# Ledger of designs, part 1: VH-VL binders against Serine/arginine-rich splicing factor 11 (SRSF11)

No score or structure here was measured in a lab: all are predicted.

Target 1, 81 residues: Serine/arginine-rich splicing factor 11 (SRSF11), of Homo sapiens (Human) (q05519r33to113)
Amino acid sequence: EVIQVTNVSPSASSEQMRTLFGFLGKIDELRLFPPDDSPLPVSSRVCFVKFHDPDSAVVAQHLTNTVFVDRALIVVPYAEG
Unless a header shows other numbers, all headers, positions and changes below count from the first letter of the chain; antibody chains aren't numbered by Kabat.
F, E and O stand for the ipSAE by ESMFold2-Fast, ESMFold2 and OpenDDE, each averaged over both directions (binder to target, target to binder). V2 = 0.75 x the mean of E and O + 0.25 x the DockQ between their complexes.
[cut] marks letters that were taken out.
Atom coordinates printed by the task and the answers are left out, and those that the model quotes come from them; centres of patches stay.

## First folded at step 5 (VH-VL; framework fv_canakinumab)

Design k01 (from j5 with heavy chain K54R)
Fold by ESMFold2-Fast, scan of step 5:
Structure k01 (fold): chain C 81 residues (1-81), chain A 118 residues (1-118), chain B 107 residues (1-107)
Amino acid sequence: as target 1 above (81 residues)
Amino acid sequence: QVQLVESGGGVVQPGRSLRLSCAASGFTFSTYAMNWVRQAPGKGLEWVAIISYRGSNKYYADSVKGRFTISRDNSKNTLYLQMNGLRAEDTAVYYCAKDQYLSGFDYWGQGTLVTVSS
Amino acid sequence: EIVLTQSPDFQSVTPKEKVTITCRASQSIGSYLHWYQQKPDQSPKLLIKYASRSISGVPSRFSGSGSGTDFTLTINSLEAEDAAAYYCHQYYSYPWTFGPGTKVDIK
């Protein structure tokens, strides 16, 4: 039920990620690294999304290569989830 | 196009070690989780281990936990299984299998036979 | 761990007849069940994903159905090349588990 999203734009916010993935199902937990308020200069961010319905995690894989903000997302299953 | 080629199998005494390799080609190896699955002679399939696309997350079957270690080298497009403390019940053909984003194992290698005998 | 059971263990079928293989899970697994075909001396091949979704290159005579704990693989009209072992596989929770297999021979 957990996905790992990589190649996330530095300017994307946790709220934008929640909006995007919320269309696929109820989100139990979402964590974006580094956090929205982090002063760290990074070229990309990583997001973890835990869905309430495990079927939502499968559908989320279809968002791989979808351009979000300024670059294509990479969505993969999280091996421990 | 897509190929997975296992190597490293052989005959080994109980208690010894073997390292299996799986050479991948024809797809972007570094973006997929990889699995090891085994099959004892004349028996069914048994899942052994999974490794995430970057190698930071791993999970094992209880029968091999603490004895086997799955690893990968994305720069070489190669998956590994380090098998320590081998037992007779580890005798099997070992397959590497590509994980198609929770959609099953879409490609399998030809397998490599590991025989543990005294 | 989730235990999968399959029936029948073995079936010998005349060409062109319908074959039905059943897989039962010890607990509900939604639709997180895949089917594999393994011909003698060959590696397994993914046949059906997510209980009922087709795989490119797999003949249309193969179909899957079911959800929760009860799943079925159907071969509508058996061909000689379908003689193989068929395995169900749950992809719901670790550890991943396979059914014991159903062997299908042709008369």
Scores: ipSAE 0.009, ipTM 0.614, lowest interface PAE 11.9, mean pLDDT 85

Design k05 (from j5 with heavy chain T31D K54R)
Fold by ESMFold2-Fast, scan of step 5:
Structure k05 (fold): chain C 81 residues (1-81), chain A 118 residues (1-118), chain B 107 residues (1-107)
Amino acid sequence: as target 1 above (81 residues)
Amino acid sequence: QVQLVESGGGVVQPGRSLRLSCAASGFTFSDYAMNWVRQAPGKGLEWVAIISYRGSNKYYADSVKGRFTISRDNSKNTLYLQMNGLRAEDTAVYYCAKDQYLSGFDYWGQGTLVTVSS
Amino acid sequence: EIVLTQSPDFQSVTPKEKVTITCRASQSIGSYLHWYQQKPDQSPKLLIKYASRSISGVPSRFSGSGSGTDFTLTINSLEAEDAAAYYCHQYYSYPWTFGPGTKVDIK
């Protein structure tokens, strides 16, 4: 299962997101949008994390409202459609 | 069945070093963060250190920062704690504990006693 | 560091009676609190997770409640096998910290 993390600080990096979510379990894929190397100014970023174990995705939702860098994260299951 | 077995404890003089090991079996070791927790004789639990599933991220209690190093070898299903500059205050039973996705330490080893005395 | 305090330090209880243990955090930790049981000469055992969620294999007489700074572990009807030390544990922020423990004995 995949989680969508919104309200991510524009100054947060992919490595910082991997550190935060890596304690919850093995990460198969992590994508931060826009990418770390994007030169465009943005007010917030969005991160998608695919865990190897679906239980890690469930537990990660408990990080909703956790302040990371300068704002509270919003963590929800990613359901396309 | 999940099993965690600590070893390497013993009696050691202040200022010396000791390396603890924790052998894991019964689960996919490389998918979980691992912790060391200690308990001084007759006292409560004190968290010591955590290591992420790949070993790339580590955090320590302030009391051991700079002296202890947590590491793991996923090919051997083994967790380690290298303890340098041991002090009398480090005397404790050291437990290896498996993290269950930040929902608590669901499995613990039997513990290994470290006694630091002159 | 987040400091956890527990009360009482020690409680001696008649079998079948209700036991209540309180844990207080020095700052709000949401529901990021776990409870452990440690019997004499044994390793700790995870008893309750996320303040109130049950653990498979743990008797239903154990329950947890609370959020923010004030948390409670309840043993609805004490059995002889429940004589143990009980610890709360916050995993809201590093460093992880445990409460000092509450020892429960049978009268």
Scores: ipSAE 0.008, ipTM 0.641, lowest interface PAE 10.7, mean pLDDT 85

Design k06 (from j5 with heavy chain T31H, light chain W96Y)
Fold by ESMFold2-Fast, scan of step 5:
Structure k06 (fold): chain C 81 residues (1-81), chain A 118 residues (1-118), chain B 107 residues (1-107)
Amino acid sequence: as target 1 above (81 residues)
Amino acid sequence: QVQLVESGGGVVQPGRSLRLSCAASGFTFSHYAMNWVRQAPGKGLEWVAIISYKGSNKYYADSVKGRFTISRDNSKNTLYLQMNGLRAEDTAVYYCAKDQYLSGFDYWGQGTLVTVSS
Amino acid sequence: EIVLTQSPDFQSVTPKEKVTITCRASQSIGSYLHWYQQKPDQSPKLLIKYASRSISGVPSRFSGSGSGTDFTLTINSLEAEDAAAYYCHQYYSYPYTFGPGTKVDIK
C-alpha cells in the first residue's frame, strides 16, 4: 500500500512527486524527507507514498530506474524490518 | 484497439436476478481496474462498483451493496456483475469502463439495457 | 458520500460562443476530478482528467480548471459537434460519484 522512493533529487518538490505518482492512482499520503525548504544540506531525498488502492503501489514499482529531474528513481515496497 | 462489449441485459421481474458480462480486448485486461456505471433512461450517470486488477479489492455504491457482486476472470478477459434482488429503480443501461489505476475511465463499452418491470 | 452539483442544468448556445460549466463538490477533493462528454445515444467519453489535464484526441478548445471544491470545464468556441451532456466525476473517495450533468444544445 506504501512505497519507498529513494535516490530522489534534492531539487525535487513534494508537488512534483505528487504529480508523478498521482497519475498511477489516488494518493492518501505523501511525505518527502527532508521536507521542502528544510535547511539540511542533502545530496538525495526519500519519498514515501501511500496509495488508496494497493494495486497502485504494485504498478508504481515499474517506475524504478525512471529518470526524474536529474537521476533514476528507486521504487520498492515499504515494509518494517 | 481497445474494445469492451457488454451482454446479459434484458427484461426481468422485481426480485429476480441477472448476470451481466463485459468482454475485453485490445489491452492487458489483468493490469487494470474495472468499473460498472449505469444510466437510467433520460437520467445521468451513476457509479455502481469497482474491482481492482487482481480482484482483491471491491467497492460498491450504497444503493447496490448487498445485492450486486462485481467479479472478474482474468484468464477469460471478462468482467461480471451479478445482480440479485432487482428493483424497478435498477432499470438502466449498464456500462463497463476501463480504469487507468483510478485515473479516469478511458474506455467504455456500448452498454446493455436492464429493464425491471412487473 | 461526496455530492457533486453542476451549473447550469441546461444551456442553449450560439456556435462560436464560449461555454462555461461549473462543478462543485460538497467537500475538498483536491484535483481528483474528471470530466466526461456524452453525445445522444453514445457511451460517455473521457474529456479532461485530474481537473485540468488534456486527453489525446480531444480538441484543444476543451479545458478544465479548479481544485478543492470548485471546478470549471470551458469550451472556448462551441462547435456543432459539441452538443452533448457533460458530467464531472470525483475519484477522491469511495463511493465514486458523478455530477447530475449539464446539457449543451446548439441554437
Scores: ipSAE 0.007, ipTM 0.625, lowest interface PAE 11.1, mean pLDDT 85

Design k07 (from j5 with heavy chain A33G I50V)
Fold by ESMFold2-Fast, scan of step 5:
Structure k07 (fold): chain C 81 residues (1-81), chain A 118 residues (1-118), chain B 107 residues (1-107)
Amino acid sequence: as target 1 above (81 residues)
Amino acid sequence: QVQLVESGGGVVQPGRSLRLSCAASGFTFSTYGMNWVRQAPGKGLEWVAVISYKGSNKYYADSVKGRFTISRDNSKNTLYLQMNGLRAEDTAVYYCAKDQYLSGFDYWGQGTLVTVSS
Amino acid sequence: EIVLTQSPDFQSVTPKEKVTITCRASQSIGSYLHWYQQKPDQSPKLLIKYASRSISGVPSRFSGSGSGTDFTLTINSLEAEDAAAYYCHQYYSYPWTFGPGTKVDIK
């Protein structure tokens, strides 16, 4: 029920990510790296979204190649191990 | 062809209730968020409410919070707006609008007029 | 909430002239600004998305630019069919807000 979103604009905020993915279902956790107030200069960011409903994670993968802010998102299932 | 058709508008007295419907066709309704946007006669656009694709998340403009309820029936491809405690300032054409994943509201219905007067 | 202001509120323009409409946000909204066109007695139509990206079926004379707090919609050569109200819309942060609109009329 966790997706990994890469190629996130350095100008995107956690609030914007919550708004985007919140339309797809209840969000249990969302983490944007580096965080909004990070002093680190980065060319892109990575977001992890944990949905309450596993179906929301499946639907969210349809957002791959959707332009968000200034670039296309890459949305894939997040798996560990 | 994407179509959104609103209905349920009419003339109603202050304090009463009215329910608007928006019938969707030509796209997979259950996959997209939906919005209600209103426009008072001769005035600009004002966003009213949004509902997520499954209906689990809803957000409202402060002007209608506590009085209006957005809902949807994905089996009927229909969006609803239940309007309670209507006031004269709620007089407007009400549009439903499809939300295209951060691209803005790419399709709008024709609108339905709600007039609140005694 | 994020407040959008537009200028001018009204302009009457000769056909073939260039039209410039500005939209300013009360805080930075990145490129999360959409433009809509509304002709008399018609529903609004999406005209430009993400400040500068074109919409299929919209004539190339329409273009958008800007980021942060200042945005511009340009009509490079006004046609009679372009008489309409134009609205900016921020999709940066809930609640969604629209600008007050700019009415473009033909002289």
Scores: ipSAE 0.008, ipTM 0.665, lowest interface PAE 9.1, mean pLDDT 86

Design k09 (from j5 with heavy chain I50F)
Fold by ESMFold2-Fast, scan of step 5:
Structure k09 (fold): chain C 81 residues (1-81), chain A 118 residues (1-118), chain B 107 residues (1-107)
Amino acid sequence: as target 1 above (81 residues)
Amino acid sequence: QVQLVESGGGVVQPGRSLRLSCAASGFTFSTYAMNWVRQAPGKGLEWVAFISYKGSNKYYADSVKGRFTISRDNSKNTLYLQMNGLRAEDTAVYYCAKDQYLSGFDYWGQGTLVTVSS
Amino acid sequence: EIVLTQSPDFQSVTPKEKVTITCRASQSIGSYLHWYQQKPDQSPKLLIKYASRSISGVPSRFSGSGSGTDFTLTINSLEAEDAAAYYCHQYYSYPWTFGPGTKVDIK
């Protein structure tokens, strides 16, 4: 199962995202846009997380509106924008 | 087992239209994004179009924008590519490919040949 | 758009030899690079994902490495069934692009 996380701080790292969402279950894949090494200036980032257990993706939705770094996350199940 | 089966290819004159279909089985089709990728005879792979799992987001290669339309019917587990204004350079084997959520195209169909000639 | 280049475009290799294929991106793509194998008269098959991660069912002689702009696919001991075209693919930024391919043949 995949979740889409938007409104991610530009100063958040992929390692921090992995730590946060790893608390909810095993992560098979995690991709942060733009990636940490991108020189592109952005005001917000988006993260996709694929959990090994589909139940973890459901639970992750409860992190919606949780302040992470400097702003509240928006968590939507599956990739849709 | 995952299976993707393309159909609808054939020989067509320039300027005409064709509709390709891809029948999916062996996985929950409605939860995966899908792609069309083509390969001209003796040439490499060229990505053509992307559709998100609900069909809300679609992307196209510049070479086909305005002429091709990707769509899907999740109730029938079927992916489509409507090809209008066909040109000789659209001649290729067209593959449908399952998108494993940003980790590549993990399954591909056998392809269907589209030949555009006068 | 991100342009991918591959080297070499063709190589003929003796069985059991090591094969190295490179893929270079026109800009940094992190590790969002996948490799595909296409055997004669067959559809492409996902071989390596995220630059270096293995795919279940793919022989361990295949490995990938690299990040940023430079990526390598290695076949550590070529088998006859490995005669194929190999393509890199970036899934970092739309439009998605493939490398031009590297054809590997047996001597």
Scores: ipSAE 0.008, ipTM 0.622, lowest interface PAE 12.2, mean pLDDT 84

Design k12 (from j5 with heavy chain K54R S56D)
Fold by ESMFold2-Fast, scan of step 5:
Structure k12 (fold): chain C 81 residues (1-81), chain A 118 residues (1-118), chain B 107 residues (1-107)
Amino acid sequence: as target 1 above (81 residues)
Amino acid sequence: QVQLVESGGGVVQPGRSLRLSCAASGFTFSTYAMNWVRQAPGKGLEWVAIISYRGDNKYYADSVKGRFTISRDNSKNTLYLQMNGLRAEDTAVYYCAKDQYLSGFDYWGQGTLVTVSS
Amino acid sequence: EIVLTQSPDFQSVTPKEKVTITCRASQSIGSYLHWYQQKPDQSPKLLIKYASRSISGVPSRFSGSGSGTDFTLTINSLEAEDAAAYYCHQYYSYPWTFGPGTKVDIK
């Protein structure tokens, strides 16, 4: 039910990530690292999304290679350990 | 290959209801958000509504909130717009549009004309 | 809601000339702006995404630029088939809004 999204633009906000992934299903938790207000200069960010429905996490893999803002997202769904 | 075909438009009196359909083919319909966009004769584009891939999230333009309902049937690859309380200002060509994960509306149907007149 | 304005409203241009269309947002929208082309009696077509990203199959004479509140669509050498209305569209926040359109005609 959890996906890890890497190669996220430093210009993308938590709100924009919620909008994008919210169209795939109900979000229980979303964390963007570093946070929107972080002074840390980074070349990319990492987002974790916990969906209420595990099927949403599987479908989210379709967003791999989707250009969001200025770069292609890499989505790795968390299925089983 | 990708096709969106609208239907259900017609002439209707103010206060009545009409349901539009959009039949999708050539892509995995169940994995994409879908939109309705309208265009009054001789005017510009106006966004109407969006529905998430599962149908569990919806947003509407303020002009149609409480009157229009967007829905979808993924088993039939079909998008719907239920229009209630129709007004003269709802007269427009209604397009269904595929959302490419917020990268824009990459495919549009041909549109279906809705005319609200007395 | 975010209001988009476009200039000019109408432009009549000789073939091979450069066309510039401006879109301004009432607040900063980053690069969350897309451009569409609508030819007479046809459906709109996605032309440029995220202010400046090209779309496969769209001729290279079309380009976009800008960020924040000021955006530009450029056709570097107008062809006859480019006679159309052009719309900007913000994808930053709901409700999504389109600009009023710019009509480009051939002299």
Scores: ipSAE 0.008, ipTM 0.676, lowest interface PAE 9.2, mean pLDDT 85

Design k13 (from j5 with heavy chain N57Y)
Fold by ESMFold2-Fast, scan of step 5:
Structure k13 (fold): chain C 81 residues (1-81), chain A 118 residues (1-118), chain B 107 residues (1-107)
Amino acid sequence: as target 1 above (81 residues)
Amino acid sequence: QVQLVESGGGVVQPGRSLRLSCAASGFTFSTYAMNWVRQAPGKGLEWVAIISYKGSYKYYADSVKGRFTISRDNSKNTLYLQMNGLRAEDTAVYYCAKDQYLSGFDYWGQGTLVTVSS
Amino acid sequence: EIVLTQSPDFQSVTPKEKVTITCRASQSIGSYLHWYQQKPDQSPKLLIKYASRSISGVPSRFSGSGSGTDFTLTINSLEAEDAAAYYCHQYYSYPWTFGPGTKVDIK
């Protein structure tokens, strides 16, 4: 039920990621690295999304190679155990 | 080939109800959010409503909130807009539009005209 | 709600000239702005996404720029087929809103 989203634009915010993945289902947790207010210069960011419904995580994987902001997302399942 | 075909428009009196349909084909309807957008004669575009891929989340423009209901039937690849308490200011061409994961409305139907007149 | 304003409201242009349309947002929307073209009696068509990204099948004479509150759509060399209304659209927050449109005619 957890996906890892890589190749996220440095200009995308946690709120924008929550809006995008919220269309696919209820989000229990969303974490974007580095955080929105980080002073560290980065070329891309990584987002983790935990869906309430496992079906939402399966559907979200179809967004791999979908352009979001200025680059294509890479969406894969993530097991935190 | 992606197609969206609206139907159900017509001439109705103020206070009446009307239901619009949008038949979708050429893509996996059940994985995309869908929208209704309207355009009054000679005017610009106005967003009306969105529905999430399962139908669990819906958002409306303030002008239609409480009167219009967006719904979908994924088994029939069909989007609906139930319009109650129609007013003269609801007169417009109504388009259904596919959301491409916040990357814009990449496909639109041809529109269906709703005229609210005595 | 986020209000979008466009200028000019109307522009009549000689073929091959450069056309510039501006869209201003009442608050910062990052790059969550898309541009649409609508020809008379036709449905709108997505032209530019995320302020500056091209859409497959749209001629290269169309380009977009800007971020935050100020955005521009440019048609580098106007063709007769470009006579249409152009709308900006913000995808930053609900309710989603469109600009009032800019009509471009050929002289």
Scores: ipSAE 0.008, ipTM 0.671, lowest interface PAE 9.7, mean pLDDT 86

Design k14 (from j5 with heavy chain S52T K58T)
Fold by ESMFold2-Fast, scan of step 5:
Order: structure tokens, then sequence, then C-alpha cells
Structure k14 (fold): chain C 81 residues (1-81), chain A 118 residues (1-118), chain B 107 residues (1-107)
């Protein structure tokens, strides 16, 4: 039920991520790292999204290679390994 | 229990059109992306096209872009490939393949042969 | 587009021997590499996903490894039923591409 989204633009916000993935289903948790107000300079961010419905997490993987802000997203199941 | 059955292949002259169909059963068709992959006689696999689960996004190999159109009818559990301007190099067995949420093509149909010859 | 190359293109192997097939990507693709097996006159079958993850129903003698640009498929002890073509497939970026295939025969 959790997806990991990588290659997220440094200018994308948590609100924008919620809007994009919210079309796919109810979001229980969304964590964007580093946070929107972080002083850390980064070239890319990573987002974790926990959906209420596991089917939403599966469908969200189809957004891989979708250009969001200025680059293509990479969406995979969240699993260590 | 998962089954994909292609149809519509045949022998056709260069420049003509064919429409391939893939009938799906045994899974919730509307929640998976679907692909077409082809294989020329005695050659390797070549990815042709994908359509996402709602049909809102499609992507094509450069060799078929502008000539082929992938589409789907989720109410009929059917995938289509409209092939226009057929060329000799389009001769191949065409497979439909189920996308397992970006984890690979876990099910393939039996394939349908398309032969483009004069 | 990302180009995949496979080595060797053909291998003839006696039963019970170890088979190693390599796949190289023209640019880094992380672990977005899947392997397929295709027996003569049959449809391809998904064999290994995400470079190294097993598929239910596939014998444990098949394993995958690698990341980035270099990937390996290993058949630990070849059985007669393993005579087939093996293809790598990158799932990192459109257009998706397959390697040219490696044919494994039993001798």
Amino acid sequence: as target 1 above (81 residues)
Amino acid sequence: QVQLVESGGGVVQPGRSLRLSCAASGFTFSTYAMNWVRQAPGKGLEWVAIITYKGSNTYYADSVKGRFTISRDNSKNTLYLQMNGLRAEDTAVYYCAKDQYLSGFDYWGQGTLVTVSS
Amino acid sequence: EIVLTQSPDFQSVTPKEKVTITCRASQSIGSYLHWYQQKPDQSPKLLIKYASRSISGVPSRFSGSGSGTDFTLTINSLEAEDAAAYYCHQYYSYPWTFGPGTKVDIK
C-alpha cells in the first residue's frame, strides 16, 4: 500500500504531490524528503505515499515516466532490497 | 485462469491496414496497463506499444509511431492495435502482454501472425 | 533510447552445467531490468523481475543479479527443459527495449 516516488523536482511541494496522487485514491500519509522548508540543498527529492486502498498504490505505479514539474517521476512499490 | 487471446492476424499487402484484438479474462482488466510486443520470424522481441489502465496515456516504439494506434475497451475486456500503412518489416507474431504494475509482463497471449508481403 | 546488449548470443551446454548470460545497458537503469524465457514455438515467460527478484513457479536454479548497467542471469544447473532464448528487458524509460536475446541449446 506504500509507494516510493523518486526523481521528484526540488521545486515540487507536498501539496502538489497530494494533488497528483490524490486523483488515484484516498491518501493516509504522504512524506516528502527533504521537507518543503528544509535548508538542505538537493537536486532531487523522494516522496512516500500510503494509500487507504491498496489498489490505489498499484495503479499509481503507472505514473512512472510521467513528467511532473520539470522531470519524469519514478514510482515503485516501497520495499527494502 | 488468466488468459489473453489475440486475433486479427493474416496476410496483407504493403500499405494496407489490419486491426488486432486481444480478449482478456481471469483478472480485473481495467486496473492494468497492457502492451503489444512483436517478434519477426527467427528474430528477437520488440516492444511496440503500451496503454495505461484508463486509456489516457499511450507510448509507442519509434518504428510504429504515427502508423499504429493502441486502444482498449474496458467494458469488453479487450485490447486493440490498429495497424496502418503496413510495411514488410512489420511482419511478425504480435503478442499482447499484461503489465504487472511495472513488475514485468507476467502473462502473454499465444500471439497472432501478421505477414506483410506483395 | 536505452540499448541493451546480451552476451553470448548463443551457448551450447551439457546438462547439469552452469549457464551465465549477461545484459548491459547503454546507461544506468537501476534495478529496472526483467528477464524472460521463450521456448521454441511458445510465448515468452517472465523469469526474474527487478534484476534479482524471484517469480513464483520459476525453478530456484534461475537467479539474477546486478544493478546500474551490468546484469547477469544464472542457471545454476541446466535441465533439458531450459533450452530456450533468454531476453533482458529494461523497464526504466520509454521506449521500453529488449536485449537481442541469448539462445541456449542442450548438447
Scores: ipSAE 0.007, ipTM 0.627, lowest interface PAE 11.8, mean pLDDT 85

Design k16 (from j5 with heavy chain I50Y)
Fold by ESMFold2-Fast, scan of step 5:
Structure k16 (fold): chain C 81 residues (1-81), chain A 118 residues (1-118), chain B 107 residues (1-107)
Amino acid sequence: as target 1 above (81 residues)
Amino acid sequence: QVQLVESGGGVVQPGRSLRLSCAASGFTFSTYAMNWVRQAPGKGLEWVAYISYKGSNKYYADSVKGRFTISRDNSKNTLYLQMNGLRAEDTAVYYCAKDQYLSGFDYWGQGTLVTVSS
Amino acid sequence: EIVLTQSPDFQSVTPKEKVTITCRASQSIGSYLHWYQQKPDQSPKLLIKYASRSISGVPSRFSGSGSGTDFTLTINSLEAEDAAAYYCHQYYSYPWTFGPGTKVDIK
């Protein structure tokens, strides 16, 4: 039900992530780490998306290797318990 | 506490099939992706296959695609690798590994030896 | 596929000396690089995650550094129990790949 999106551009915003993954289904929760206004310098960010429909999480994994902003996304099921 | 135990290895002739199992305990198996990694005698590590936590997504190394099938039974806490059309170059110790994603493969089984010879 | 190369392929080191192992990726992989240790007849063990992050229970003499295409594993003062093969592993783009390994022996 939850996907983990890694290799997210440091310049991507949570609104851009919501737009991209929102096309695949209703989003119950989306968290981008570090947050948009974080002063922490990072080379990439991690996004977690919880879909209302578990089938949307399966479809979202097809976006692995899709270029978003300036780099390819890695989309996998959230593995940490 | 966390344990992964492989079984099902053995000696087989080229062209035959084997099914490997990996019994998991000590963690919530159904919430983690799993991998199979092999190692030929005296050689390095080679990733073989991946399965997501619900089993909906699977990825394979090109060397095994079309011949091997990864699957899981979350109700039994067991990971499987069905190996068909075995070749001499598939001879290796096969490890199952727990996928902690951003943190790498944090736990590995002891491995099971598969020998393909005439 | 992303190819990982390791240098050196083998080294024999006196106890207490510093060991440096290099892993190079054929393309940028950010920090999605993990290091594993494998002792003879044993399973691999996760040693360093995400290029430079420590693992609980792993001695502090092990450290990792690097990003992009060049990565280094350092053993600050080699102990006898560190004789093993060391592998880098990229989890940036699938198919996931391992380096060919570096064997470290004690003189």
Scores: ipSAE 0.007, ipTM 0.616, lowest interface PAE 13.3, mean pLDDT 85

Design k17 (from j5 with heavy chain D99E)
Fold by ESMFold2-Fast, scan of step 5:
Structure k17 (fold): chain C 81 residues (1-81), chain A 118 residues (1-118), chain B 107 residues (1-107)
Amino acid sequence: as target 1 above (81 residues)
Amino acid sequence: QVQLVESGGGVVQPGRSLRLSCAASGFTFSTYAMNWVRQAPGKGLEWVAIISYKGSNKYYADSVKGRFTISRDNSKNTLYLQMNGLRAEDTAVYYCAKEQYLSGFDYWGQGTLVTVSS
Amino acid sequence: EIVLTQSPDFQSVTPKEKVTITCRASQSIGSYLHWYQQKPDQSPKLLIKYASRSISGVPSRFSGSGSGTDFTLTINSLEAEDAAAYYCHQYYSYPWTFGPGTKVDIK
């Protein structure tokens, strides 16, 4: 029910990620790393999205290669060990 | 062109059952979640049930839990609502509604009227 | 369950005037709210999604705003064809719920 989103633009915000993935279903938790106000200079960010409906996590894989802000997203299933 | 066509409504006595159908065309039915929404005469909208695109997840309004069952047959592009133990308060137009990844009901059928009366 | 309330219940408005409809949620729902329009004897139509996102084919005079518990639907310049009931809908938590509706008539 959790997806890992990589290759996220350093200028993308948590709010923008919630808006994009909200199109796929109800979001229980969303965490963007590093956080929006982090002073850490990074070339890309990683986002974890926990959907309420497991079907939303499956459908989210279709967003792989979708250009968001300035680069294509990579969306894969993520399972806590 | 996307079309949703409901059928199966009618007049029934309290305690009886009805099965509603929604025939879908113009889109890949098996890739979208489907909903039933009802509206009592002269009243507002009330969400009834949702079924995920694979049929693996279903959720119901509290007013219909244990009495109504939502199902789908992706090979026939058809959504169903089995309504058991019908009550006068179930009298309503029942709409089949398509959604796109929980982003709102982008297409609705014409509705089918269910009247529960003695 | 999340309860949605709408204000006002009814508005009778002169053509070309601005209409504002408010939807309030009993708890915070982020931006997980859609707006629908239902004209007499017709099926509902999705008007605004995710509180503020436009829908293709919906006139630009319709706009939505808000987050958390307070949401607003605005019609910037009412036209005759806008006489309808307007419903908010939350999809934050099951069961899904609709507001009771706001009826807009033309004077």
Scores: ipSAE 0.007, ipTM 0.629, lowest interface PAE 9.3, mean pLDDT 85

